# VH-VL binders against q9umr5: the designs that were tried, part 310

Target 1, 268 residues: q9umr5
Amino acid sequence: SYKPVIVVHGLFDSSYSFRHLLEYINETHPGTVVTVLDLFDGRESLRPLWEQVQGFREAVVPIMAKAPQGVHLICYSQGGLVCRALLSVMDDHNVDSFISLSSPQMGQYGDTDYLKWLFPTSMRSNLYRICYSPWGQEFSICNYWHDPHHDDLYLNASSFLALINGERDHPNATVWRKNFLRVGHLVLIGGPDDGVITPWQSSFFGFYDANETVLEMEEQLVYLRDSFGLKTLLARGAIVRCPMAGISHTAWHSNRTLYETCIEPWLS
Key: E = the ipSAE of ESMFold2; O = the ipSAE of OpenDDE; V2 = 0.75 times the mean of E and O plus 0.25 times the DockQ between their complexes.

## First folded at step 12 (VH-VL)

Design pi84 (framework fv_nofazinlimab; at its last look DockQ between E and O 0.90; V2 from the best seeds 0.85)
Fold by OpenDDE, look of step 13:
Structure pi84 (fold): chain C 268 residues (1-268), chain A 122 residues (1-122), chain B 112 residues (1-112)
Amino acid sequence: as target 1 above (268 residues)
Amino acid sequence: QVQLVQSGAEVKKPGSSVKVSCKASGGTFSDYAISWVRQAPGQGLEYLGYIIPIFGTANYNEKFKGRVTITADKSTSTAYMELSSLRSEDTAVYYCARGSYDSYGYEPFDYWGQGTMVTVSS
Amino acid sequence: DVVMTQSPLSLPVTLGQPASISCRSSQSLLYSDGNTYLYWFQQRPGQSPRRLIYKVSNRDSGVPDRFSGSGSGTDFTLKISRVEAEDVGVYYCMQGTKWPFTFGQGTKLEIK
């Protein structure tokens, strides 16, 4: 039998968005028990990410307990960060494939059309003001806002991304790395036509330097220092990168070709 | 100069709802937190919640969750605080306040509204 | 929730004399960025509150230098070097480090 699949949605999203994905999984892997977690939907997805991590943890623990052979995680957009954190704090998870579906894994610093109502062009450069404060950090978006021009503020004020990345020292860094390394495979999915994740390479742990030049995963300090296990995972062949062009952000979970190419191979 | 102008005094029956407005002028609106604080007669200050208009949602004090709704209209630079299921204990002056940013970071409560008295009586 | 405790709650002062208000938090107000988000507010009779001090010791513009804030961790103090008639009102401390942000009970300053 196929391992159970757990799906975690993204910002301003809900379980309903994954109806096509469910169809694809049912068709190609009949009998798979797929659970789309219906937590923190819509505006509730703006709740602090650690709060979300706790909520999702409570939901996945019983599922994992009933699946001693292991489970797969498909985590979309903001959900990818939630899942990474989840796997970092859980010392007993049994995740085989962690599929990060167009997730801002290295943070967000964008002002795309999709998010213009949240991030007008003029606001991209100013969002650090509110985000890197106690007031801002109560919102999920600020938890992974990564302003390359204010790295000191990011490193000190980010209450989520900087911690799970091990970019700021904390007492749980070693344990979280150990826990995250329990994953069988890390499948990174994203693409240049996403239109939301900025830069889109963030889905592959790439990100801007101080000059807004995009550097790849292997050039990132988190990789070089192996702060949360990326270098180790890559060395043992556990990281899969699946870029795909021509897919907008809201279509990653509803594209058959993408599913067959980037998701399905890791559901066995 | 930034100014916050609140709506006028309200007299409400128990069980009803009240919606107080706070119009901001003289500065940007979307990227500053607007806080709502209330003060019962002769009592101290109590934090209800705040909204960052650009995010479109508020952060609430759990004590008031379910009864307080804070919204913002960016087009009019106006924030709203709605309190439902009113009780006599909700009688208070309700204040809106806006934060600002300086060289040291974001700071709350630089500017205050004049307050709105809400009286709940049968 | 973080509990903010002020003392005294009532503070009668003779004009020209110094005043001191204490504010204690139930836990450290030091944030991850190295700042301590402790604020002092003044509320004169019949007026809206006014911020006097932000982040423990920074005076807002227009606030007389006779006001000063100090402290760290869980223990904070607002001092008025020489009380004037216009200083009559209630003073509140507030923590902005951990949500929900909370106020002290207030200290009522009166002239003897």
Scores: ipSAE 0.907, ipTM 0.962, lowest interface PAE 0.6, mean pLDDT 95
Fold by ESMFold2-Fast, scan of step 12:
Structure pi84 (fold): chain C 268 residues (1-268), chain A 122 residues (1-122), chain B 112 residues (1-112)
Amino acid sequence: as target 1 above (268 residues)
Amino acid sequence: QVQLVQSGAEVKKPGSSVKVSCKASGGTFSDYAISWVRQAPGQGLEYLGYIIPIFGTANYNEKFKGRVTITADKSTSTAYMELSSLRSEDTAVYYCARGSYDSYGYEPFDYWGQGTMVTVSS
Amino acid sequence: DVVMTQSPLSLPVTLGQPASISCRSSQSLLYSDGNTYLYWFQQRPGQSPRRLIYKVSNRDSGVPDRFSGSGSGTDFTLKISRVEAEDVGVYYCMQGTKWPFTFGQGTKLEIK
């Protein structure tokens, strides 16, 4: 009787990371059909995000078709961006709750504990050089790298995030906005102790200005212009903000208090 | 300053695999794209794929996906290209190349290795 | 895939005279960032290729000023104002706008 739940993992991740989340859902909503998508696992998570969107789209279509009352999405980290695009490109999605679990919705700018072995600390200021090129845009990380000191390069070269956020024009923008607005609830989760998502407020559509001062969602041009529907969703009462301190990036899907506070209420 | 040195020529039978190395010296290694291209005797250039070592994975031309594997070892500043299920039409000189950065952004193929001849014959 | 077509395929030139090589792409090479990712390479007999021009018209360090690149959209040209003996070789254009990146078939420049 509960709507099915579809889970989309993050960077360098796989379905195995969601064992605790599945246990929590089974305890509070017994009988829920939960599908954790085993696509683009591990290093395949570095494939371009549009390629991942296409693959996940093919996987979710039959699940949504079998659930006429709707489905819920739980999308972790980079997976939240995949789900953003899924909701925009699918003209027939029936998603009720889209639960974004510490996802860099306005992009990433910062050295990360998660990727410390790949990224030296000095790389934050220099990554724009490779990312904002056709070579870099063939990797998912570069698709949402958002250097606030080179915003012009981000706007012009990003093949994914700048387009899906309506920060650069696209012929499909009107259709993408219409499709995204079909969502019942946009549940945003994140917190200051994440240690990977930088700035952590990116999970709530906040981001750095050119001086690295964080401006919240309501001060962003994408919100003010209602580029993909955030202002409309907020006016409908459809946006839920659930910040929680004390949770590291790899613990969002395995913290019981977080689950009970931020996720459980939205799993009808 | 930057120099790329490739491993020596190889003769392989159809169905086998070959692994070519490309060692970089001078300059930095990790944040440049390292490309692999090939040239059959008397023919033009063909792009196999490239790796950005800092990301730890490579991007492959669909024509070779499933047969080509490109890796990098940052500690030895060495990139590798392995091609499996070899056919006679894989006979070619294989080149590694590295890009550069300037005020206009990333530019590929600034530095080239000397090439490695791979001959596939029975 | 983006197809790159060069003409002529064979270019005999008298020493000291100008030479011109054309490159045409099946799609516009203008990227969303305003850059056109078109490159020119020279390959002398028995040597690795060498990049001469990046982003249509920018000459690499150490490349003589007699080499120049021009063009936009789908039509590009490499010009040598005064051909010298060491210019003998095969010249390739390449597009880097859309993966997979592709090369033209090459133009062989020979002294008459």
Scores: ipSAE 0.811, ipTM 0.912, lowest interface PAE 0.9, mean pLDDT 91
Fold by ESMFold2, look of step 13:
Structure pi84 (fold): chain C 268 residues (1-268), chain A 122 residues (1-122), chain B 112 residues (1-112)
Amino acid sequence: as target 1 above (268 residues)
Amino acid sequence: QVQLVQSGAEVKKPGSSVKVSCKASGGTFSDYAISWVRQAPGQGLEYLGYIIPIFGTANYNEKFKGRVTITADKSTSTAYMELSSLRSEDTAVYYCARGSYDSYGYEPFDYWGQGTMVTVSS
Amino acid sequence: DVVMTQSPLSLPVTLGQPASISCRSSQSLLYSDGNTYLYWFQQRPGQSPRRLIYKVSNRDSGVPDRFSGSGSGTDFTLKISRVEAEDVGVYYCMQGTKWPFTFGQGTKLEIK
C-alpha cells in the first residue's frame, strides 16, 4: 500500500486549505492515509518556529511509528521550514519524500502585493531592526526574515533559519546534517508567479546577494560548504526541482496540473 | 514627542474582567513592541506580554496565558490589555510601554504610559 | 524563566557619596548576536519607570554621566558616582535575552 502522507500548512493557514490536495491524492492513490496537521493554525502560525517544530514533532512520532516503511511530507510555505527543521532534529524520522511546496527555504526579503498588510511595500528595508532582536525572534516571520543588506545581523541574531541552514555554527550541526541526509528525496516546488515568496528562488534554495542579484542553490555558501547536506543530496540524485509558472501563492495546493506533475510521482 | 496615555483607574469585583487602553501619539505605532507591565502595591515589576501591531498577534507570559488578551488597533494607534477572572492579587498599577530604534537596532521601554490603577475588591 | 536577583534591596546613601547596585541573572544574558540585553530602570516615587541604561553600559539621552553600567555574563552593576537628592527611588534591572523578559526585585535608594 501507499506510504502515509503528512501535510504541514503555512502562515495564517489551516487544514481546510488542503481539501483539493486531499481529493487529488484520494483519486490517484486510493487508500493512502493522509494526515493534515491542524496545529498552529491561523494566528498561532506566528508562534516561534522552534515551538512549532516541537509541536509537530510530537504529532508525527506516532504516525511514523505506525508506518515502518516510511512516510511522505508535503509542507507548504512556512511549513516547509518547519519540516526541514523536523528532519534535522529527529534522529528517528523515516521520511522518504520531503515535498517543499513554495517554501522560503533560504528566507524571505520582500514586499508582496498579495500580503501587503503583513509585508508593507516600504517596510522590507527596515524590518531587520525589530526582527534581529529577541523581541522580533518570538515571531515566526522574523525567524526566517533574511535581509541581504544586513547579513551580519541575520547570521548572528536569527534563532532559526541561520541555524537550520548551517550558516551559524552550533553544537548540533553535525547531527542535524546526518539526520537530514536520511531523507529519500527532496522535492522543491515553486515558481516565478508565486507573488509572495521573495525571491521566489528561495523555494529552490536560491537567494539574493548583497546587490539583490539572485544566486542559485549551487552558488550559495551553504551548498558549497555542504553545511546541512544539499551538495551530498544533489550528488546522490535526491534533489528534484519542479518549477511551474502561472501559479499564485495560495493556489499551489489546489492546482491539478501541479499536483500531477510535481507531487504525484513522489507519493509511492 | 511620543506620548502614551492610558485609560483611567478602575475598581472591579473578583471574577470580573478589566480592559485597559493605551493610546500612542506623536510617533509611529505599528512596528514597535507595545508592552504591558504591572506593579502590585509596594512590589516590583512583572511583564505580562507584548504585541507588535504589524504582526497582529501578542506574545504572552505563560503565567498569564488564558487570562490576558493583548490587542492593538493600528487605525487609532491604541493598544489594549484585558485581564479576566480577576483576583485580589491582580490589584496593581498596569503600565504600557513602547520601544524605540537607535543606530544599532531596537531598544525596549523607552516611553511609558502614566499607569492605570486596577483595584480588585469585593 | 531567567531569575534576576538584585543586591542590596535597600540602599541608604549619604548625599554626595557613591552608590552601587548589583544584579545577577540565573543564566548568561549574552545573546547570539554578541549583545547582552540587560537594562536598568529608575522609578521615582509616584512616577512611571524610566530607562537609564540599555545593553549593559549605554546611557540613555538625558541621563547624567554620574550613572554608569557595567558587567557581563551573569553579573552586572549600576553605579552612581555621587548621589544627588533627585536620585531617590527604586532601581530595577531587567533582562531581554530570553522570553519571558524578567525584572529584578528592585533596590530602594534613600538618602540617609
Scores: ipSAE 0.768, ipTM 0.900, lowest interface PAE 1.3, mean pLDDT 91
ESMFold2 (binder alone), look of step 13: mean pLDDT 90; pTM 0.918

Design pi85 (framework fv_nofazinlimab)
Fold by ESMFold2-Fast, scan of step 12:
Structure pi85 (fold): chain C 268 residues (1-268), chain A 122 residues (1-122), chain B 112 residues (1-112)
Amino acid sequence: as target 1 above (268 residues)
Amino acid sequence: QVQLVQSGAEVKKPGSSVKVSCKASGGTFSDYAISWVRQAPGQGLEYLGYIIPIFGTANYNEKFKGRVTITADKSTSTAYMELSSLRSEDTAVYYCARGSYDSYGYEPFDYWGQGTMVTVSS
Amino acid sequence: DVVMTQSPLSLPVTLGQPASISCRSSQSLEYSDGNTYLYWFQQRPGQSPRRLIYKVSNRDSGVPDRFSGSGSGTDFTLKISRVEAEDVGVYYCMQGTKWPFTFGQGTKLEIK
C-alpha cells in the first residue's frame, strides 16, 4: 500500500550508510519496498554526474514501472543532484516525494573536515582552475563546484549543475522543466551544523554572492526566472523546507528525530 | 625545471600486463594532471586516459576501460599506466604528458615524457 | 567520438616557401566557456611530440612566429610562413572539447 522508496547515496558512500533509515521506514511504514541503489559506490562516486544519471536512470526505470501509483526518492548529499537530473531527463517519471538530504543544490564552495584528505584549505581558492575545464568536468566534484569569486567560469564551464539549474541555456531546458514539475513534493533538508555542505543553505537553494554573503532561494536568479520550476512549485505549495540544527553531514540518514520530523510525513 | 622521465622499453607476451612509470621533477605534483597517450608504429596518437592526483582517481577512454589502470604516487611524484590482457595491436610507444593548472587555468601537454616502447610478441 | 581529419597527409615543400595544414572536426569544438580546445603538435623524427599551438591560435613559448594557427567551429589551419629544415616532421591537431579527446591522423611535412 505504501509507495516504494528509492535511495541514492552521496560522495564516497555506499548503501550501508542507510541501514538506520531503512529501520525507521520499516517501523513507521511496514511493508514499504525500499531499494538502495548500489551504483557508483566509493571512488566511483567521482565519475561525471551525467554518467551517474544514466546509470541510475537504468536502475530506476523498472522500479517505477512496477509502481503505477508512484514512488518516493530519498537522495543524500551529491545523490540529491543525481535525483534533480533524473527528474528532469525522465519524461515519464512518477515521483511523488523527492526528499533531498543535505544536497548542494546551488553548488559547493569550501573545504571541510570531511573532504580535507582530498583537498586542503588552500585548494579551495584554486580548484576553479582545473574544475572549469573539460578535463575537470569529467569528475563529479567539479560538476557542482561553484566558486562565487569566478561565477562567470562556473556559469560557462559547468557541464552539469549550471545546466540543470537553468543558469545557462540548454536545448532541452523546456522539456527538463516540464518533467521536473511533475514531482509531487520537493522536500529540502539541511542545517547549519552539517560541516560539509558549504554554504549549508545550498541545500535550500541559497548560495554565496561575490562577497560570500549568502542569498536565499527567493533572491536567486534561478528562482526569480523560474528556470526549472522552483517558483511554480513554491506557489503550488509543493516545496517543503525542513532545516534542523545539531546534525552533522554523515548523520542525516541516521537521526530518528530528523526522520520523524522531515521524512516520515512525506512517505505515503 | 620540469621533466617527465619514463621507464624503459618492454617486450611482453600476449595475455600479459605491462606497467609503465612516469616520474615528474620540477613543480608540485598535486598542481597538475598526467595524461597517457600511445602511438603505434607508423600511426597516429591515441588518448588512453588521465589522472588528477588530488582527486585520487583517473578518467579512462571507454576503448581501454577494464584493461587500463592509471595511478599516481604523490610521495614519489610518479604516475603509472598499467595495461592488461595485451594483444599484438597494443604494440606502441606510450607517452605520459603533463597539464598544469596555475594562475592562467588548465592547459594540457605542456611537457611530455620521452616515451616507452612496448612490444607485444610471442 | 569526435573525428579529426587532416589534409594533406603528405606535404612536400620547398625551403623558404609557405606550408599550410588543414584540420576538420566532425562537430564544433566551441566549448560552452567560449574557448575552442584545438591544439597543434609537432613530432620531429625520433622525438616525443611538442605542443606548438594551444586554443586555436596561441603560440607556446619558444615557438617561432612563422607558425600560426587559425580557425573556428569545425575548420582549423596551421600555417608556416617560411619553412625551415628543422620543421621536418609530423604535425597533429587535437580536440580537447569532448571526452574522449582525439587526434587527427597527422600530416608529414618533408623538404623537396
Scores: ipSAE 0.794, ipTM 0.909, lowest interface PAE 1.0, mean pLDDT 91

Design pi86 (framework fv_nofazinlimab; at its last look DockQ between E and O 0.81; V2 from the best seeds 0.83)
Fold by OpenDDE, look of step 13:
Structure pi86 (fold): chain C 268 residues (1-268), chain A 122 residues (1-122), chain B 112 residues (1-112)
Amino acid sequence: as target 1 above (268 residues)
Amino acid sequence: QVQLVQSGAEVKKPGSSVKVSCKASGGTFSDYAISWVRQAPGQGLEYLGYIIPIFGTANYNEKFKGRVTITADKSTSTAYMELSSLRSEDTAVYYCARGSYDSYGYEPFDYWGQGTMVTVSS
Amino acid sequence: DVVMTQSPLSLPVTLGQPASISCRSSQSLVFSDGNTYLYWFQQRPGQSPRRLIYKVSNRDSGVPDRFSGSGSGTDFTLKISRVEAEDVGVYYCMQGTKWPFTFGQGTKLEIK
């Protein structure tokens, strides 16, 4: 039998968005038990990410317990960060494939049309003021806002991303790395036509330098220092990168070709 | 100069709802947090919650979750605080306040509204 | 929730004499960025609160230099070097480090 699949949604999203994905999985992997977690939907997805991690943890623990052979995680957009954190704090997870579906894994710093109402052009340059404060860090968006022009503020004020990345020292860094390394495969999915994730390479742990030049994963300090295990995962062949063009952010979970190419191979 | 002007005094029956407005002028609106604080007669200050208009949602003190709704209309630069299921204990002056940015980051409560008295009585 | 405890709650002062208000938090108010988000507010009779001090010791514009804030960790103090008639009112400390942000009980300053 196929391993159970757990799905975690993204910002301003809900379980309903994954109806096509469920159809694809059912068709190609009949009998798969798929659970789309209906937590922190809509505006509730703006709750602090650690709060979300706790909520999702409570939901996945029973599922994992009933699946001794392991489970797969499909985590979309903001959900990808939630899942990464989840796997970092859980010392007993049994995740085989962690599929990060267009997730800002290295953070967000952009104002796209999709997020224009949240991040107008003027906001991108100024959002650090509110985000890197106690007031801002109560919102999920600020938890992974990564301003390349204010790196010190990010490193010190980020209550979530800087921690799970091991970019700021904390007492659980070693343990979290150990826990995350329990994953069988890390499948990174994203593409240049996403229109929301900025830069889109963030889905592959790429990100801006101080000049807003996009550097790849292997050039990132988190990789070079192996702060949370990326270098180790890559070395053992556990990282899969699946870029795809022509897919907008809201279509990643509803594209058949994408599913067959980037998701399905890892659901066995 | 930034000014916050609140709606007028309200007298409400128990079980009803009240909605107080706070109109901001003299500056930008979307990227500043609007905080709501109340003060019962002769009592101290209590933080209800705050909204960052650009995010479209508020952060609430759990003590008031379920009864307090904070919203913002960017087009009119107005924040709202609605309190439902009113009780006599909700009788208080309700204040809105706005923060500002300095060279080091965000600071709250630079500007205050004049306050809105809400009286809940049978 | 972080509990903010002020002392004294009532502070009668003779004009021209110094005043001191203590504020203690139930836990450290140091945020991850190294800043301490402790604030002092003044509320004169019949008026809205007014911020006097932000981040422990920074005086707001227009606030007389006779007001000063100090402290660290969990213990903070607001001092008035020489009390004036216009200083009559209630003073509140507030922590903005951990949600929900909380106020002290207030200290009522009166002239003897």
Scores: ipSAE 0.911, ipTM 0.963, lowest interface PAE 0.5, mean pLDDT 95
Fold by ESMFold2-Fast, scan of step 12:
Structure pi86 (fold): chain C 268 residues (1-268), chain A 122 residues (1-122), chain B 112 residues (1-112)
Amino acid sequence: as target 1 above (268 residues)
Amino acid sequence: QVQLVQSGAEVKKPGSSVKVSCKASGGTFSDYAISWVRQAPGQGLEYLGYIIPIFGTANYNEKFKGRVTITADKSTSTAYMELSSLRSEDTAVYYCARGSYDSYGYEPFDYWGQGTMVTVSS
Amino acid sequence: DVVMTQSPLSLPVTLGQPASISCRSSQSLVFSDGNTYLYWFQQRPGQSPRRLIYKVSNRDSGVPDRFSGSGSGTDFTLKISRVEAEDVGVYYCMQGTKWPFTFGQGTKLEIK
């Protein structure tokens, strides 16, 4: 039968947001066991990402153990970063497809409609001051805030993203890379009309340089150095890029065409 | 320029809750960490938690998790600390404090409120 | 939790003489950014604490030159070159490197 699917939600989110996704999976792959993890819901999604990784790890271990044929991960928005870390820290994961649904894989920097509700005036240029401190690093948003004008501070102070991307050295980096490389497929999904993830190319490992010009994955040092295995995965044919226009941030898990094009082919 | 003004002293019975306010004036409010610390009579300082108002949630010391709630109202530039299931050991002066920014980053505890005495007795 | 240990806990000093307070942490206070998040506070009787020193050795605006902070890793010192009557109070060190942030137990400076 079909491999079980584990769903990890995003910022200010809950399991209820995925009801349409579950309907689609049931229609195309009837009998699939889908577990939407209801940890770190709502405001708890602001907890430090390493804390979230530990909690999600405890939840996924028994699911993976019961599925010797493997499992699939569908990880939405911030949840995609949690799943990145899970694949690195777990010596025993058996993930086949890791489907990253509009996740800021290289970080977040920008004023979007979402951020305007949090900040009455643009604060993107000043957020680095609080984020790159021990106070800020206790909040998930700051764990992947990536100010391209203060890249030195991001590299040194990010307690999460800089480490899992191999942008700063860590004693476990070699083991994390080996573990991550066990994944069968890395399916990257995102698009220009998301309205939240800035730059949207962050979902595909692209990001701003110091002049706010977007450089794609193949121009990034993390890719060129193969810091956690992106270059190896691409050479293996294991990276799938599925951009789609016309989809807002909250619609990635409820758009049928997106599901049929980008998700369905990777659920075995 | 920046001033933090806290609510007045409270006397509470064991098992009740107390909510202390901290109103900020001058400067901006939303983009600073606002910390809550307490000091029992004749004792040292203890960190309860802090909030960054723009994020809409707080970080709590595990020792107080489940009993302490820190909130902020951006429209009134006021932070609140609520402590429930009060015990005699919670008798203390409760302080709010705010940081500042220099050219390189965040510096905590630049400004302190005057303190609010909370007495828990029967 | 990071434990902060101050010594001495009671420091009687003659006016005009120097005073020194030690603060030791149970683990290194160097954050990943290379900064050491060690702070010193003064609390005069009946008043709120006041920050004197931030990040080991930086003196706050309005703090007299007679106050200085030094140290690295796990061992830190606050020095007062010439104690004045207004310096009476309790002095606290604090680490802001690892949550939960913790204070030393305090050192009470008294004039003998």
Scores: ipSAE 0.811, ipTM 0.913, lowest interface PAE 0.9, mean pLDDT 91
Fold by ESMFold2, look of step 13:
Structure pi86 (fold): chain C 268 residues (1-268), chain A 122 residues (1-122), chain B 112 residues (1-112)
Amino acid sequence: as target 1 above (268 residues)
Amino acid sequence: QVQLVQSGAEVKKPGSSVKVSCKASGGTFSDYAISWVRQAPGQGLEYLGYIIPIFGTANYNEKFKGRVTITADKSTSTAYMELSSLRSEDTAVYYCARGSYDSYGYEPFDYWGQGTMVTVSS
Amino acid sequence: DVVMTQSPLSLPVTLGQPASISCRSSQSLVFSDGNTYLYWFQQRPGQSPRRLIYKVSNRDSGVPDRFSGSGSGTDFTLKISRVEAEDVGVYYCMQGTKWPFTFGQGTKLEIK
């Protein structure tokens, strides 16, 4: 039988958004137990990411306990950061496939079309000033805001992303790396027409240098130092990169071709 | 020059609610923390919570969770604090405050409103 | 929550003499960025609070040189080198390192 699938939504999102994905899984893998976690919906998705990680952890523990053979995670947008943190902090996770669906894995730096609702005027060059403070770090967007022009502030003030990426030393780095490396496959999905994730290569662990030139995963210090296990996973053949053009940020979980190409093969 | 002007004094009965406004002028509003604190007569300062208007959500002190709601209207540069299920112990002056930016980053509580007296009595 | 404890709670001082107010936190106020988010406020009778000192020792614009802040870790001090009549009021420390951010209970400065 098929391993259970757990779905974690993104910013300003809810379980309703995944109805097409559920339909696709039911058609191709009948009998699969799929749970779309209904936590931190809407504005609650702005709560600190560590608070969200704790809440989602409480929800996934019983599902994983019922499935000793393992589970799969499909994690969308901001939800992909929640899921990666779960893989690091859970000593006992049994995740086979972690499917990261257009997630800002190396951070976000942009006033994009989708985020214009949140930032009606251009704020990307100024947001670091409050984000890299204790007041700003109480909001999820600031937890993964990554201003390439203030990398020193990011590295020192980030309460979340700099830690789970192993970009700042901390006592748990070795344990988190060990836990993350127990994942069977890391499936990275995203594309140039996303319109929200900035740069879109953040979904593949790429990010801007100080000139806003994108450095790919293998050029990132976190990969080169193997800070949380990316180099080890790649050498193991456990990283799958599945880019697809022509898909906007809100459509990743509603595209049949993307599902069949990038998701279905990993839902053993 | 930044100014914070609060709504006028209120007298309320126990069990009712109060909504205090805080209008900001003379600067940008959206990317600052707008904080609410109160001071009962003859007592110290007590932090209720804060909002960063561009995010549209607030953090609350656990002591007041469930009774306090903090909101902001970016179009009018006005923050609001609503306290429900009022008790006599909620009698206090309620202040709003805003931070500022300097060369070292964000600094809280640079500007304070004039205060709004809320009296809860039967 | 981080508890902020001030001493003394009442501080009578002779005009022209120094005053010193202690503030102790229940845990370190050093944030991950190396900054210590410790603040001092003054509230004159009948007025709103006013920020005097930010991040331990930085004096706000318009605050007289007679005010100074110092300390590290968990122990902090506000000093007034020469108390003037206008300094009467209540002084509060506040930490902004760990949510929820918290105030000390206040120190009432009075002229003897």
Scores: ipSAE 0.750, ipTM 0.894, lowest interface PAE 1.4, mean pLDDT 91
ESMFold2 (binder alone), look of step 13: mean pLDDT 91; pTM 0.929

